# Ledger of designs, part 258: miniprotein binders against q9bqp7

Target 1, 240 residues: q9bqp7
Amino acid sequence: VPQNWFPIFNPERSDKPNASDPSVPLKIPLQRNVIPSVTRVLQQTMTKQQVFLLERWKQRMILELGEDGFKEYTSNVFLQGKRFHEALESILSPQETLKERDENLLKSGYIESVQHILKDVSGVRALESAVQHETLNYIGLLDCVAEYQGKLCVIDWKTSEKPKPFIQSTFDNPLQVVAYMGAMNHDTNYSFQVQCGLIVVAYKDGSPAHPHFMDAELCSQYWTKWLLRLEEYTEKKKNQ
Key: E = the ipSAE of ESMFold2; O = the ipSAE of OpenDDE; V2 = 0.75 times the mean of E and O plus 0.25 times the DockQ between their complexes.

## First folded at step 26 (miniprotein)

Design Qn13 (at its last look DockQ between E and O 0.78; V2 from the best seeds 0.68)
Fold by OpenDDE base, look of step 26:
Structure Qn13 (fold): chain B 240 residues (1-240), chain A 104 residues (1-104)
Amino acid sequence: as target 1 above (240 residues)
Amino acid sequence: SPELAKELVQSVEWLLKEVEELLRMGDLWYAAWMARLAVDFAEDTGDPELIRRVAELLVRVARIAGSPDLVEEAIRVFEELARRNPDPEIREIAEEAIRLLREL
């Protein structure tokens, strides 16, 4: 049980946004501060087993691709992910804010992969927006807050070149999502709260993306695990 | 190295526990993902008994999930396992898993 328990959901916030204006999705810039990011917390609190698994995966990839090949692969994966997020931001942004859609970005297999999911996405409230938890003192940059099948979700977009999810992108993703949820729910920059999470794994070959929906119950369970990781991080930093 | 093999076995045992926890949580998608990862690491051990245990778990996850996509993905995992392994025992494990998955 976490020593510093804090709720994922904010009882002072309504689940329903005030039906006010088709509000331009929020894009709060991430401020560089002393506050740790969600990703930093997760990276610094990986178990020995997780570290070993990642290292073993890396070693296998290096054996397959060579060192330079692996560097190139990693760089390409990162670039493809970035382009995919940029394309999604463009697609999900209101028409008035649509920069000239780079048609090349929209013709990616990843975009094809998520088309069936995008049909179920509506009511976009935030895109590439920073969140800060006021009490637990962590920050994050979330990809998207939108309704998926009528449920308001924090959506995290992931790319995979293979039918198997990319190991680095998916291991702690549920924790990342709930961390963003909890932060958003307790960030004064947001007037609403989220109760669900969605991890979407898009595939390079255009095969249907896999939606991993997280209901409020599952989010609450992962939230407890997130709190434990955050406490571990805090303890490690005090001892350094 | 024997040390690496031991570490792999320990990692697989850890993954198996995580899958059981994910099943308990009702996160079937992530359970399936972790189970597939466990297959890959179990394969690296070359231990047929460990591979069997992981295979049974993945089949169980797929059965519980009842998702056609997860079943088909699991089948692909075992087809690839059979293809990559010359060991008849590992092939038999993979083929049995495929048969069980096709019955779902």
Scores: ipSAE 0.492, ipTM 0.759, lowest interface PAE 1.4, mean pLDDT 87
Fold by ESMFold2, look of step 26:
Structure Qn13 (fold): chain B 240 residues (1-240), chain A 104 residues (1-104)
Amino acid sequence: as target 1 above (240 residues)
Amino acid sequence: SPELAKELVQSVEWLLKEVEELLRMGDLWYAAWMARLAVDFAEDTGDPELIRRVAELLVRVARIAGSPDLVEEAIRVFEELARRNPDPEIREIAEEAIRLLREL
């Protein structure tokens, strides 16, 4: 139980759908600052077991690929993820020109993988947009806020290489999503709020992506776990 | 190393605990994902009792979820476990898990 509980949803904000869609998705710029990011909080509060398992996974990959092979693999995975997010931002942004849509960005197994998900996505409200929790003092950069099958979600896009799906999921991805959700719901740059989350796992071979939907109840349960991580981070920094 | 072996067992135990929590929360996909990770790391321990515990948990998660995709993914996990391990006790665990999953 967190010592200082705070609600994920803002009771002073409407969660009802608008009569009209916005014309341009929000893209609030991320500025470097002193307040911690969601990613930093999660990285700094990993359990001993999380750290051990991630290091064991790393050592297995090094044994399989060699030191240089692992570095190349890691760099390639990072680049593919970056390109995937750039492509999705381009696809989902009505303000991007056709000239600005690089054909190479649109040609990937990952983009093929998410096509069936994108058909269910509408009403894009934010893309690659900064969020800040004004009260709890943390910041993040969310991938997307849009309706998925009629439900407004914070959407996180992840890449995965088959046939090794077990290596490709973060322990803390649902916490990341709800942390962004809570921040957006309490950020003065946003006039609406979101009660649901969606994690989309896209596959390099183009196989249909997995949509992991998190309803409001599930998000509230993950929010409690996020608050514990944030509390742990805060106490750790007080003792430095 | 005895220290690394102990820490690996502790980490698998932690994964089992996390799977149970995810089941209680109703996050069946993440429960299955974490159970599959637990099988993978339990294999590293070489301890058939721990492997059996994790195998039974993954089967239970798949049964609760009722998802054909999760069942097929679980079957693939156990097929690989059997392929990688000549130990007849581990093979028996994997084969029984596959049998149970196919009855779903």
Scores: ipSAE 0.800, ipTM 0.913, lowest interface PAE 0.7, mean pLDDT 86
ESMFold2 (binder alone), look of step 26: mean pLDDT 88; pTM 0.873

Design Qn14 (at its last fold request DockQ between E and O 0.88; V2 from the best seeds 0.83)
Fold by ESMFold2, fold request of step 28:
Structure Qn14 (fold): chain B 240 residues (1-240), chain A 104 residues (1-104)
Amino acid sequence: as target 1 above (240 residues)
Amino acid sequence: SPELAKELVQSVEWLLKEVEELLRMGDLWYAAWMARLAVDFAEDTGDPELIRRVAELLVRVARIAGSPDLVEEAIRIFEELARRNPDPEIREIAEEAIRRLREL
C-alpha cells in the first residue's frame, strides 16, 4: 500500500456537468515547470523486468529491420500517433477552421477505426489540456474529457497496427489515465471531475477500434498503483 | 548468455504474476494483452515448461473473458507457435491449448 495514500476523487467537487458549462472545450496550456510529468514518473519507475523486456523487443526489431530501419519504424509510429491525436482534436473541436485546414489528417485508417466510438462520445469538456495535481505535485497533458455512453471519462487515444509492438506507454497506459483523472479532479482550472477512464485502441487498417472502459472501481485500483510509482519517483529524487 | 537467459525467464515469470493481478482486478483486456506478451517472450526462451505455463494462462484468461475474438486470436497464436517450433513438446503444448480453446 502507498505510505501516503490520497484519494483519486475530490469530495468537494460535483461529478456532474452543469447546464451552464462553456460551449468550447477547455484547453489549458502546458507550462514548463520543475514538477514532474506523469510520463516522466512512469518512465523513471519502470521495474527491471519492464526495462529488460523493452530492450529485448528493441533488439528483435533491430535484428529484423536493421538499426536505421528501426529508427524509421519508431519515428513513423510516433508521427502516426501525433497526427491521429491532432485529427481527433480537430474532429471533436467546434472550431470549423481547424478541420478545414487539416484535410489530410482527417483521412486515415485510424480515423475510420474510431468512427463507431465517436458516435458514443458526447459532451466534450476538454481537449489536449494540461492538468496539475496541486497537492501531489505532478502534471500531465490529457487527450480528451467527454462522455462515453453517458459516463464522463478521461479518454486516451492509442494507435495500433495489426502486428502488436511492445511499446512502453502501452504497458503503463491505465496508470497514465488515472494519474490524469486524479490531477484533473484536484486542479483549480477545472470545476468538474471524472470517475471513469477510457482507452481507445484504433487500428491502422480501419478495423473497429477497441474501447477499454475503466469504471470507478477499476480506476481506484489503478490509482493505488500510480501512487506507488509516484512515491518511488519521489524517493529516487531525494537520494539524488 | 546464461545471465540474459535467466533474466528472460524471470521477466516472463513476472509477466505471469502481473496477469494474475489483472485478472483479480477484473481488467480482462489488459490481462489478455499481457498474457499474449508472455507467450511471445516464453517462446523466445525455448523452455517447454515455461511455454506450457504461459499457454495455460492464456487459455484461462480466454475462458474467464468469454470473448470469441480473444479465443480466435489465441488459436492463431498457438497455430503459429506450432508452425515455428520443431520441438514435439512445444507442438503438443500448442495443440492442446487449441483443443481447450475450441471447447470454450
Scores: ipSAE 0.823, ipTM 0.924, lowest interface PAE 0.6, mean pLDDT 87
Fold by OpenDDE base, second read of step 27:
Structure Qn14 (fold): chain B 240 residues (1-240), chain A 104 residues (1-104)
Amino acid sequence: as target 1 above (240 residues)
Amino acid sequence: SPELAKELVQSVEWLLKEVEELLRMGDLWYAAWMARLAVDFAEDTGDPELIRRVAELLVRVARIAGSPDLVEEAIRIFEELARRNPDPEIREIAEEAIRRLREL
């Protein structure tokens, strides 16, 4: 049991959208501060086994691609991910805020991959928006808050070149999502609550993206795991 | 190195525990994903007994999930395992896993 227990859900917030919710998705900028990001907490609290497996995978990739090839691969994955998120933000943004859509950004296998998911996405409330948990002292930048199949979700978009997810991004993805949920549910910048999470894995070849839906019960279970990681991080920093 | 082999075995054992936890949590998709990873890394050990344990776990996850797509993917994984390994014992493990998956 976490020593510093805090609920993932806020009982003071309604699950129903307030009629006063802005028609425009929220985009709160991330403030530079000494508060750790969700990503930083997770990266610094990986188990020795996770670290070992990631290194093993890296070494295998270097053997296959060479050192320079692996660097190029990594850079390309990062660039493709960035472009994909930019394209999704453009698609999910209201038409009035649509900068001239770079048509080239929309013509990707990843965008094709998520088309069937986007059909089930509605009621976008936030895009690329910062969340802060004031009590637990962490921050994050979430990709999207929207309704998926009528359920309000924190949505996290991932890219994969192969049907096998990128190993580096997959171990702690559920923890990242629930960390964002818990922060948003207690961030004063938001008037609503989320109870579900969605991880979407988009594929470069345009094959149908995989939706991993997390209900409130599953999110609560991962939230306990997140709290333990946060405590570990906090203890580690006190000892440095 | 013997040290690397030991660490690899320990990491596969950790993955097995994670899969069991994910099953208990009801996260079948992530359970399947982690089980697939466990097969990949268990292969690197060359230990037939460890590979057998991981194979049985992936088959169990596929059975619980009841997803035809997952079953097909698991079959492909074991077909590739059999193809890449000249060890008859590992090939037999893979073939047995395929047989069990086809019965689902």
Scores: ipSAE 0.821, ipTM 0.919, lowest interface PAE 0.6, mean pLDDT 91
ESMFold2, look of step 26: ipSAE 0.798; ipTM 0.915
ESMFold2 (binder alone), look of step 26: mean pLDDT 88; pTM 0.869
OpenDDE base, look of step 26: ipSAE 0.748; ipTM 0.884
ESMFold2, fold request of step 28: ipSAE 0.815, 0.809; ipTM 0.920, 0.917
ESMFold2 (binder alone), fold request of step 28: mean pLDDT 89, 88, 88; pTM 0.885, 0.881, 0.879
OpenDDE base, fold request of step 28: ipSAE 0.795, 0.796, 0.792; ipTM 0.908, 0.908, 0.907

Design Qn2 (at its last look DockQ between E and O 0.85; V2 from the best seeds 0.00; counts 0 for: SAP 72.759 > 70)
Fold by OpenDDE base, look of step 26:
Structure Qn2 (fold): chain B 240 residues (1-240), chain A 104 residues (1-104)
Amino acid sequence: as target 1 above (240 residues)
Amino acid sequence: SPELAKELVQSVEWLLKEVEELLRMGDLWYAAWMAQLAVDFAEDTGDPELLRRVALLLVRVAAIAGSPDLVEEAIRVFEELARRNPDPEIREIAEEAIRRLREL
């Protein structure tokens, strides 16, 4: 049980998005402060088993691709992910804010992969927006806040080359999502609350993306796990 | 090395616990993913009994989920496992898992 319990949901905020659909999604810039990011907290609190498995996976990939091949692979994965996020931001942004749609960004297997998910996405509230939990003292950059099938969600977009989850994302993605939810729900820059999470895994070959929907109950369970990771991080930093 | 094998076994056992926790939480999708990951690492242990345990867990997860997609994905995992392994014991484990999955 977390020593420093804090709720994921803010009882002072309405669950109903106020009818003032902001015509423009929020894009709050991330301020690099002494405050740890969600990603940093998760990376610094990986279990020995997670670290081992990641290293083992890396070694297998190096054996398959070679050292240079693995570096190239890693670079390509990063670049593809970045381009995919940029393309999604362009697609989900209102037409008035659309920078010249690089048609090349839209012609990807990843974009094809998520088309069926995008059909169920509406009411975009935030894109690439920073969140800060004022009490728990962590920050994050969330990909998207939108309605998925009529439920307001924090949406996290992931890319995979194979129809298998990327091992790096597999362990802590739910924690990342709920961390963003909890932060947003208690960030004064936001007037609304999210109760659901959605992880979307897009595939390079254009095969249908996998939606992982997290309801409020599942989010609450992962929130407890997140709090434990945050406490562990805080303790480790006090001992440094 | 024996040390690496031991550490790998411990990590697979950890994954099995994580799968059980995900099942308890009701996150069947992630349970399936973690179980698939466990199959991949259990193969590297060279321990057929551990692999069998992991295989049965993945089958159980797929059965609980009742998702055709998860069943098909699990079948693909075991087909690939069988393809990669000339060891008859590993093939038997994979084939048995496939058989069970097809019965769902």
Scores: ipSAE 0.797, ipTM 0.907, lowest interface PAE 0.6, mean pLDDT 90
Fold by ESMFold2, look of step 26:
Structure Qn2 (fold): chain B 240 residues (1-240), chain A 104 residues (1-104)
Amino acid sequence: as target 1 above (240 residues)
Amino acid sequence: SPELAKELVQSVEWLLKEVEELLRMGDLWYAAWMAQLAVDFAEDTGDPELLRRVALLLVRVAAIAGSPDLVEEAIRVFEELARRNPDPEIREIAEEAIRRLREL
């Protein structure tokens, strides 16, 4: 149980659209700061077992692919993820014409994989936007805030190659999502709040992506776990 | 290394506890994902008793979730396990898990 509990939701904010909302998705720039990022907090508070399993997985991949093969594999995964996020930001941005989109960004199995999800996404409020929790003192960069099947969500986009799953983000992705959610709900740059999360796993072969919806109750449970990780991080810094 | 082998078994045991926590929270998709990872590392231990325990956990998670996609993915996990392992005990574990999953 965290010693210093803080609420994830802000009762003075609405999750409903209104006439005073911005008409263009927010894109708050990430400022270089001494305040720790969500990903840094999570990386610095991994359990001994998480670290061991990630290193074991890495060594098995190196045995299979060789050192150069593994380096190329990880570089390709990174590039595929980057291009996927760029494509989604382009697709979800309001634009006057569709002909201005880069067709090469739209040609991938990952984009095919998410088409059925995108049909249910609307009301985009933020894209690649910084969030800061001014009370708990952490920052992040969220992928997307939009409605999914009528529910406003913090949406996180992930790529996966089914035969060789990308293990590095498997353990803590829901904590990352709720950390962004809590930060947004208490960030003065935002006039609304978000109570749900969505993790979308897209597949290289174009197979239908899996939407993992996280309702408010589940988000609250993960929020408690995030607060424990943040406390652990803060305690480690006191002892350094 | 004997120390690394012991640490692997301990880490698989830790994964089992994490899957149970995810089930308690009601996050069935993440529970299934984590259970699949546990099967993979349990195979790596070379311990058939541990592998059987983890295999049955994945079957249980898939059954609770009731998702056709999760059941199908779990079946693929065990089909690959059986294909990679000529050991009759490991093949029996995989085949039993597949039979349970197909009767859902």
Scores: ipSAE 0.786, ipTM 0.910, lowest interface PAE 0.7, mean pLDDT 86
ESMFold2 (binder alone), look of step 26: mean pLDDT 89; pTM 0.889

Design Qn3 (at its last look DockQ between E and O 0.81; V2 from the best seeds 0.79)
Fold by OpenDDE base, look of step 26:
Structure Qn3 (fold): chain B 240 residues (1-240), chain A 104 residues (1-104)
Amino acid sequence: as target 1 above (240 residues)
Amino acid sequence: SPELAKELVQSVEWLLKEVEELLRMGDLWYAAWMARLAVDFAEDTGDPELIRRVAELLVRVARIAGSPDLVEEAIQVFEELARRNPDPEIREIAEEAIRRLREL
């Protein structure tokens, strides 16, 4: 049980999006500060087993691809991910930004992969927006807040080259999502609350993306796990 | 090395526990993902008993999920396992898992 329990949901915020304004999705810039990011917290609190699995995976990949091949692979994965996020931001942004769409970004297998998911996405509230939890003192950059099948979600987009999810991108993703949810729900820059999460795994070959929907109950369970990771991080930093 | 083998076994045992927890939480997709990962790392141990345990767990997850996609993904995992392993015992485990999955 977390020592410093804090709710994921803010009772002072309504779940109902207030007013009708097709409001431009929020894009709050990430400020560089002493506050740890969600990603940093998760990376620094990986279990020995997680670290071992990742290292072993890396070693296997190096054995298969060579050192230079693995570097290239890693670089390509990052580049593809970046381009995919840029393309999604362009797609999900209001029509005024449509004219600046790089057609080359839209012709990716990843974009093809998520088309069926995008059909169910509406009411975009935030894109590539920073969140800060005021009390728990962590920050993050979330990909998207939108309605998925009528439910307001924090959406996290992931890329996978193979039918097997990329181990590094998916391991702690549920924790990342709920961390963003909790931060958003308690960030004064946002007037609304999210109760659901969605992890979308897009595939390079254009095969249908996998939507991992997280309802409020599942989010609450992962939130407890996130709080434990955050506490562990805080303790480790006090001892350094 | 014997040390690496021990660490792999411990990691697989950890993954199995995580899968059980994910099942308890009702996160079936992540349970399946973790179970598939466990198969990959169990394969690295070369221990047929461990591979069998992980295979049984993945089949169970797929059965509980009832998702055709998860079943197909699990089948693919075992087809690859069978293809990569010349050990008849491991092949039998994989083939049996495929049979069970096709019966879902």
Scores: ipSAE 0.757, ipTM 0.891, lowest interface PAE 0.7, mean pLDDT 89
Fold by ESMFold2, look of step 26:
Structure Qn3 (fold): chain B 240 residues (1-240), chain A 104 residues (1-104)
Amino acid sequence: as target 1 above (240 residues)
Amino acid sequence: SPELAKELVQSVEWLLKEVEELLRMGDLWYAAWMARLAVDFAEDTGDPELIRRVAELLVRVARIAGSPDLVEEAIQVFEELARRNPDPEIREIAEEAIRRLREL
């Protein structure tokens, strides 16, 4: 139970007029400052078991692939993820034309994998946009905010390789999503509230992606766990 | 080393507790994902009793979820477990889990 509970939704919405073009998704630039990022908080509050299992997984991959093979594997996974996010931002941006798109971006199995999900995505409000929780003082960079099947969601895009065990995604991805949601709901750059989350797991072989929908109740339960991690982070910094 | 083997077992036990929490929260997909992860690391221990415990948990998660996709994914996990392990006790655990999953 956190010592200092705080609501995920902002009951007092900022009602200032939005001067931006309402049809263009928000892309708030990330400002470097002294407040911690969501990913830093989560990294520095991993349990010893999380750390051990990730290290064990790395050792098994190195045994299977060799050190050079593992380095190449890791680099390829990172590059594929970056290209995937780049492609999705381009596809979802109204400021992007078809002739500006790299045709090679669209050849990925991951893009094939998400096509059926994209048909259910509309009303894109933000892409690759910074969020800051003005009260709890943490920052993040979210992938997308859009309606999924009529519900406004913070959407996180993930890649996965089906034939091998996939532990590279963090145990804490739902915490990351709700932390972004709380930050957006308490960030004066945003004039709307988001109640739901969506994690989309795309597959390298083009198999249909899994849409993991998190309704408001589930998000609230993950929010409580996020607050515990943030509290734990704060305590660690006091003792360092 | 014996210390690392003990820590691996403790970490699998931690995974089991996390699966129960995810079930309590109603996040059945993540519960199944973490249960599949627990099977993988339990296999790493080589301990048939621990493998049986995590196998039974994954079957239970799939039953609670009632999702054909999760059931099929769980079956695939146990088919791979049986393929990778010549130990007849581990094969029996995997085959029993598959039988139970197919009756769902």
Scores: ipSAE 0.809, ipTM 0.921, lowest interface PAE 0.6, mean pLDDT 86
ESMFold2 (binder alone), look of step 26: mean pLDDT 88; pTM 0.875
OpenDDE base, second read of step 27: ipSAE 0.709; ipTM 0.873

Design Qn4 (at its last look DockQ between E and O 0.83; V2 from the best seeds 0.81)
Fold by ESMFold2, look of step 26:
Structure Qn4 (fold): chain B 240 residues (1-240), chain A 104 residues (1-104)
Amino acid sequence: as target 1 above (240 residues)
Amino acid sequence: SPELAKELVQSVEWLLKEVEELLRMGDLWYAAWMARLAVDFAEDTGDPELIRRVAELLVRVARIAGSPDLVEEAIRVFEELAEKNPDPEIREIAEEAIRRLREL
């Protein structure tokens, strides 16, 4: 149970955004600062079991691929993820034209994988945008805020190779989403709030992506776990 | 080493507890995903009793979720487990889990 509970939703903020502004999604720049990011908090508060399982997985991969092969594999996975996020930002941005972008960026199994999800996404309000929780003092860079099947969500895009996922990013992804949600709901750069989350897991082979919807109740449950991780992080840094 | 084998078993047991928590939260997809991960690491231990425990949990998660996709994924996990392991006890665990999943 966190000692200093704080609500994920902002009671002073409307459930309905007053959106009649120009249709350009927000892209708040992530600036250099001294407060921790969501990803740093999560990385620094992994349990011993999470660390052990990740190391076990790495050693199994090294045995299969060799050390050089594993290094190449992880570099390629990182590049594929980066390209996937760039492609999605381009696709979802109303200012982008198809001819002005590298069309090879849009051609991948991951993009094929999410096509059925993108048909249900509308009302994009933010893309690759910074969030800051002004009270709890953490920052993040969220992927997307948009409606999914009529519900406004913080959307996180993940790539997965079904037999060989990155375990670290999968374990904590719901915590990452709710941390962004809480920060956005308490960030003066945003005039609206979000009650739901969506994690979209895209597959390299183009198989239909999994849309993992998180309603407000599930988000509140994960928010409690995020607060515990943030408390643990704060205690570690207070003692350093 | 004996210390690493003990830590692996403890980490699989930790995964089992995380699956139970995810079930209580109603996050059935993540519960199934972590249960499948637990099967993979339990196989790494070679301990049939631990493998049985995680297999029973994955079957239970699939039953609660009622999702054909999760059932199909679970069946694939146990088919691979049986294919990779000559130990008759582990093969029986996998085959029994598949039978139970197909009755869903």
Scores: ipSAE 0.802, ipTM 0.915, lowest interface PAE 0.7, mean pLDDT 86
Fold by OpenDDE base, second read of step 27:
Structure Qn4 (fold): chain B 240 residues (1-240), chain A 104 residues (1-104)
Amino acid sequence: as target 1 above (240 residues)
Amino acid sequence: SPELAKELVQSVEWLLKEVEELLRMGDLWYAAWMARLAVDFAEDTGDPELIRRVAELLVRVARIAGSPDLVEEAIRVFEELAEKNPDPEIREIAEEAIRRLREL
């Protein structure tokens, strides 16, 4: 049990969208603070086994691609991910705020992959927006808050290549999503609450993306795991 | 090295525990994902008994999930395992797993 227990859901917030919520998605800028990001907390609290498996995967990839080939691969994965997020932000943004859509950004296998998911996405409330948990003292940048099949979700978009996914993003993704949920639910910049999470894995070849839906119960279970990781991080920092 | 082999086995055993936890939590998709990873790393050990245990777990996850997509993905994992391994025992494990998956 976490020593510093805090609820993921805020009982003071309604689950129903407030009619006063702006029609335009929120985009709160991330402030550079001494406050750790969700990503930093997760990276610094990986288990020995996770670290070992990541290193093993890296070594296998270097053996297959060479050192320079692996660097290029990693760079391409990062670039493709960035372009995909930019394209999604453009697609999900209201037309009035659309900068000239770079048509080249929209012509990707990843965008093709998520088309069936985007049909079920509506009521976009936030895009690339910062969240801060004031009490638990962490920050994050969430990809999207929207309704998926009528349920308000924190949505996290991931890119993968078939048949072998980029392993670095695979272990702690559910923890990242619930960390964003918990922060948003207690961030004063937001008037609403989320109860569900959605991880969408887009594929480079355009094959249908996989929607990993997390209901409120599953999110609560992962939230406990997140709190333990946050406590571990805090303890490690006190000892440095 | 023997040390690397030991650490790899320990890490696969950790993955097996994580899969069981994900099953208990009801996250079947992520359980299947982690089980597929466990097969990939178990292969690196060359230990047929460990590979068998991981294979059985992936089959169990696929059965519980009842998703045709997850079953097909698991079949692909074992087809690749059978193709890459010259060890007849590992091939037999993979082929048996495929048979079980096709019966679902």
Scores: ipSAE 0.832, ipTM 0.924, lowest interface PAE 0.6, mean pLDDT 91
ESMFold2 (binder alone), look of step 26: mean pLDDT 87; pTM 0.860
OpenDDE base, look of step 26: ipSAE 0.796; ipTM 0.906

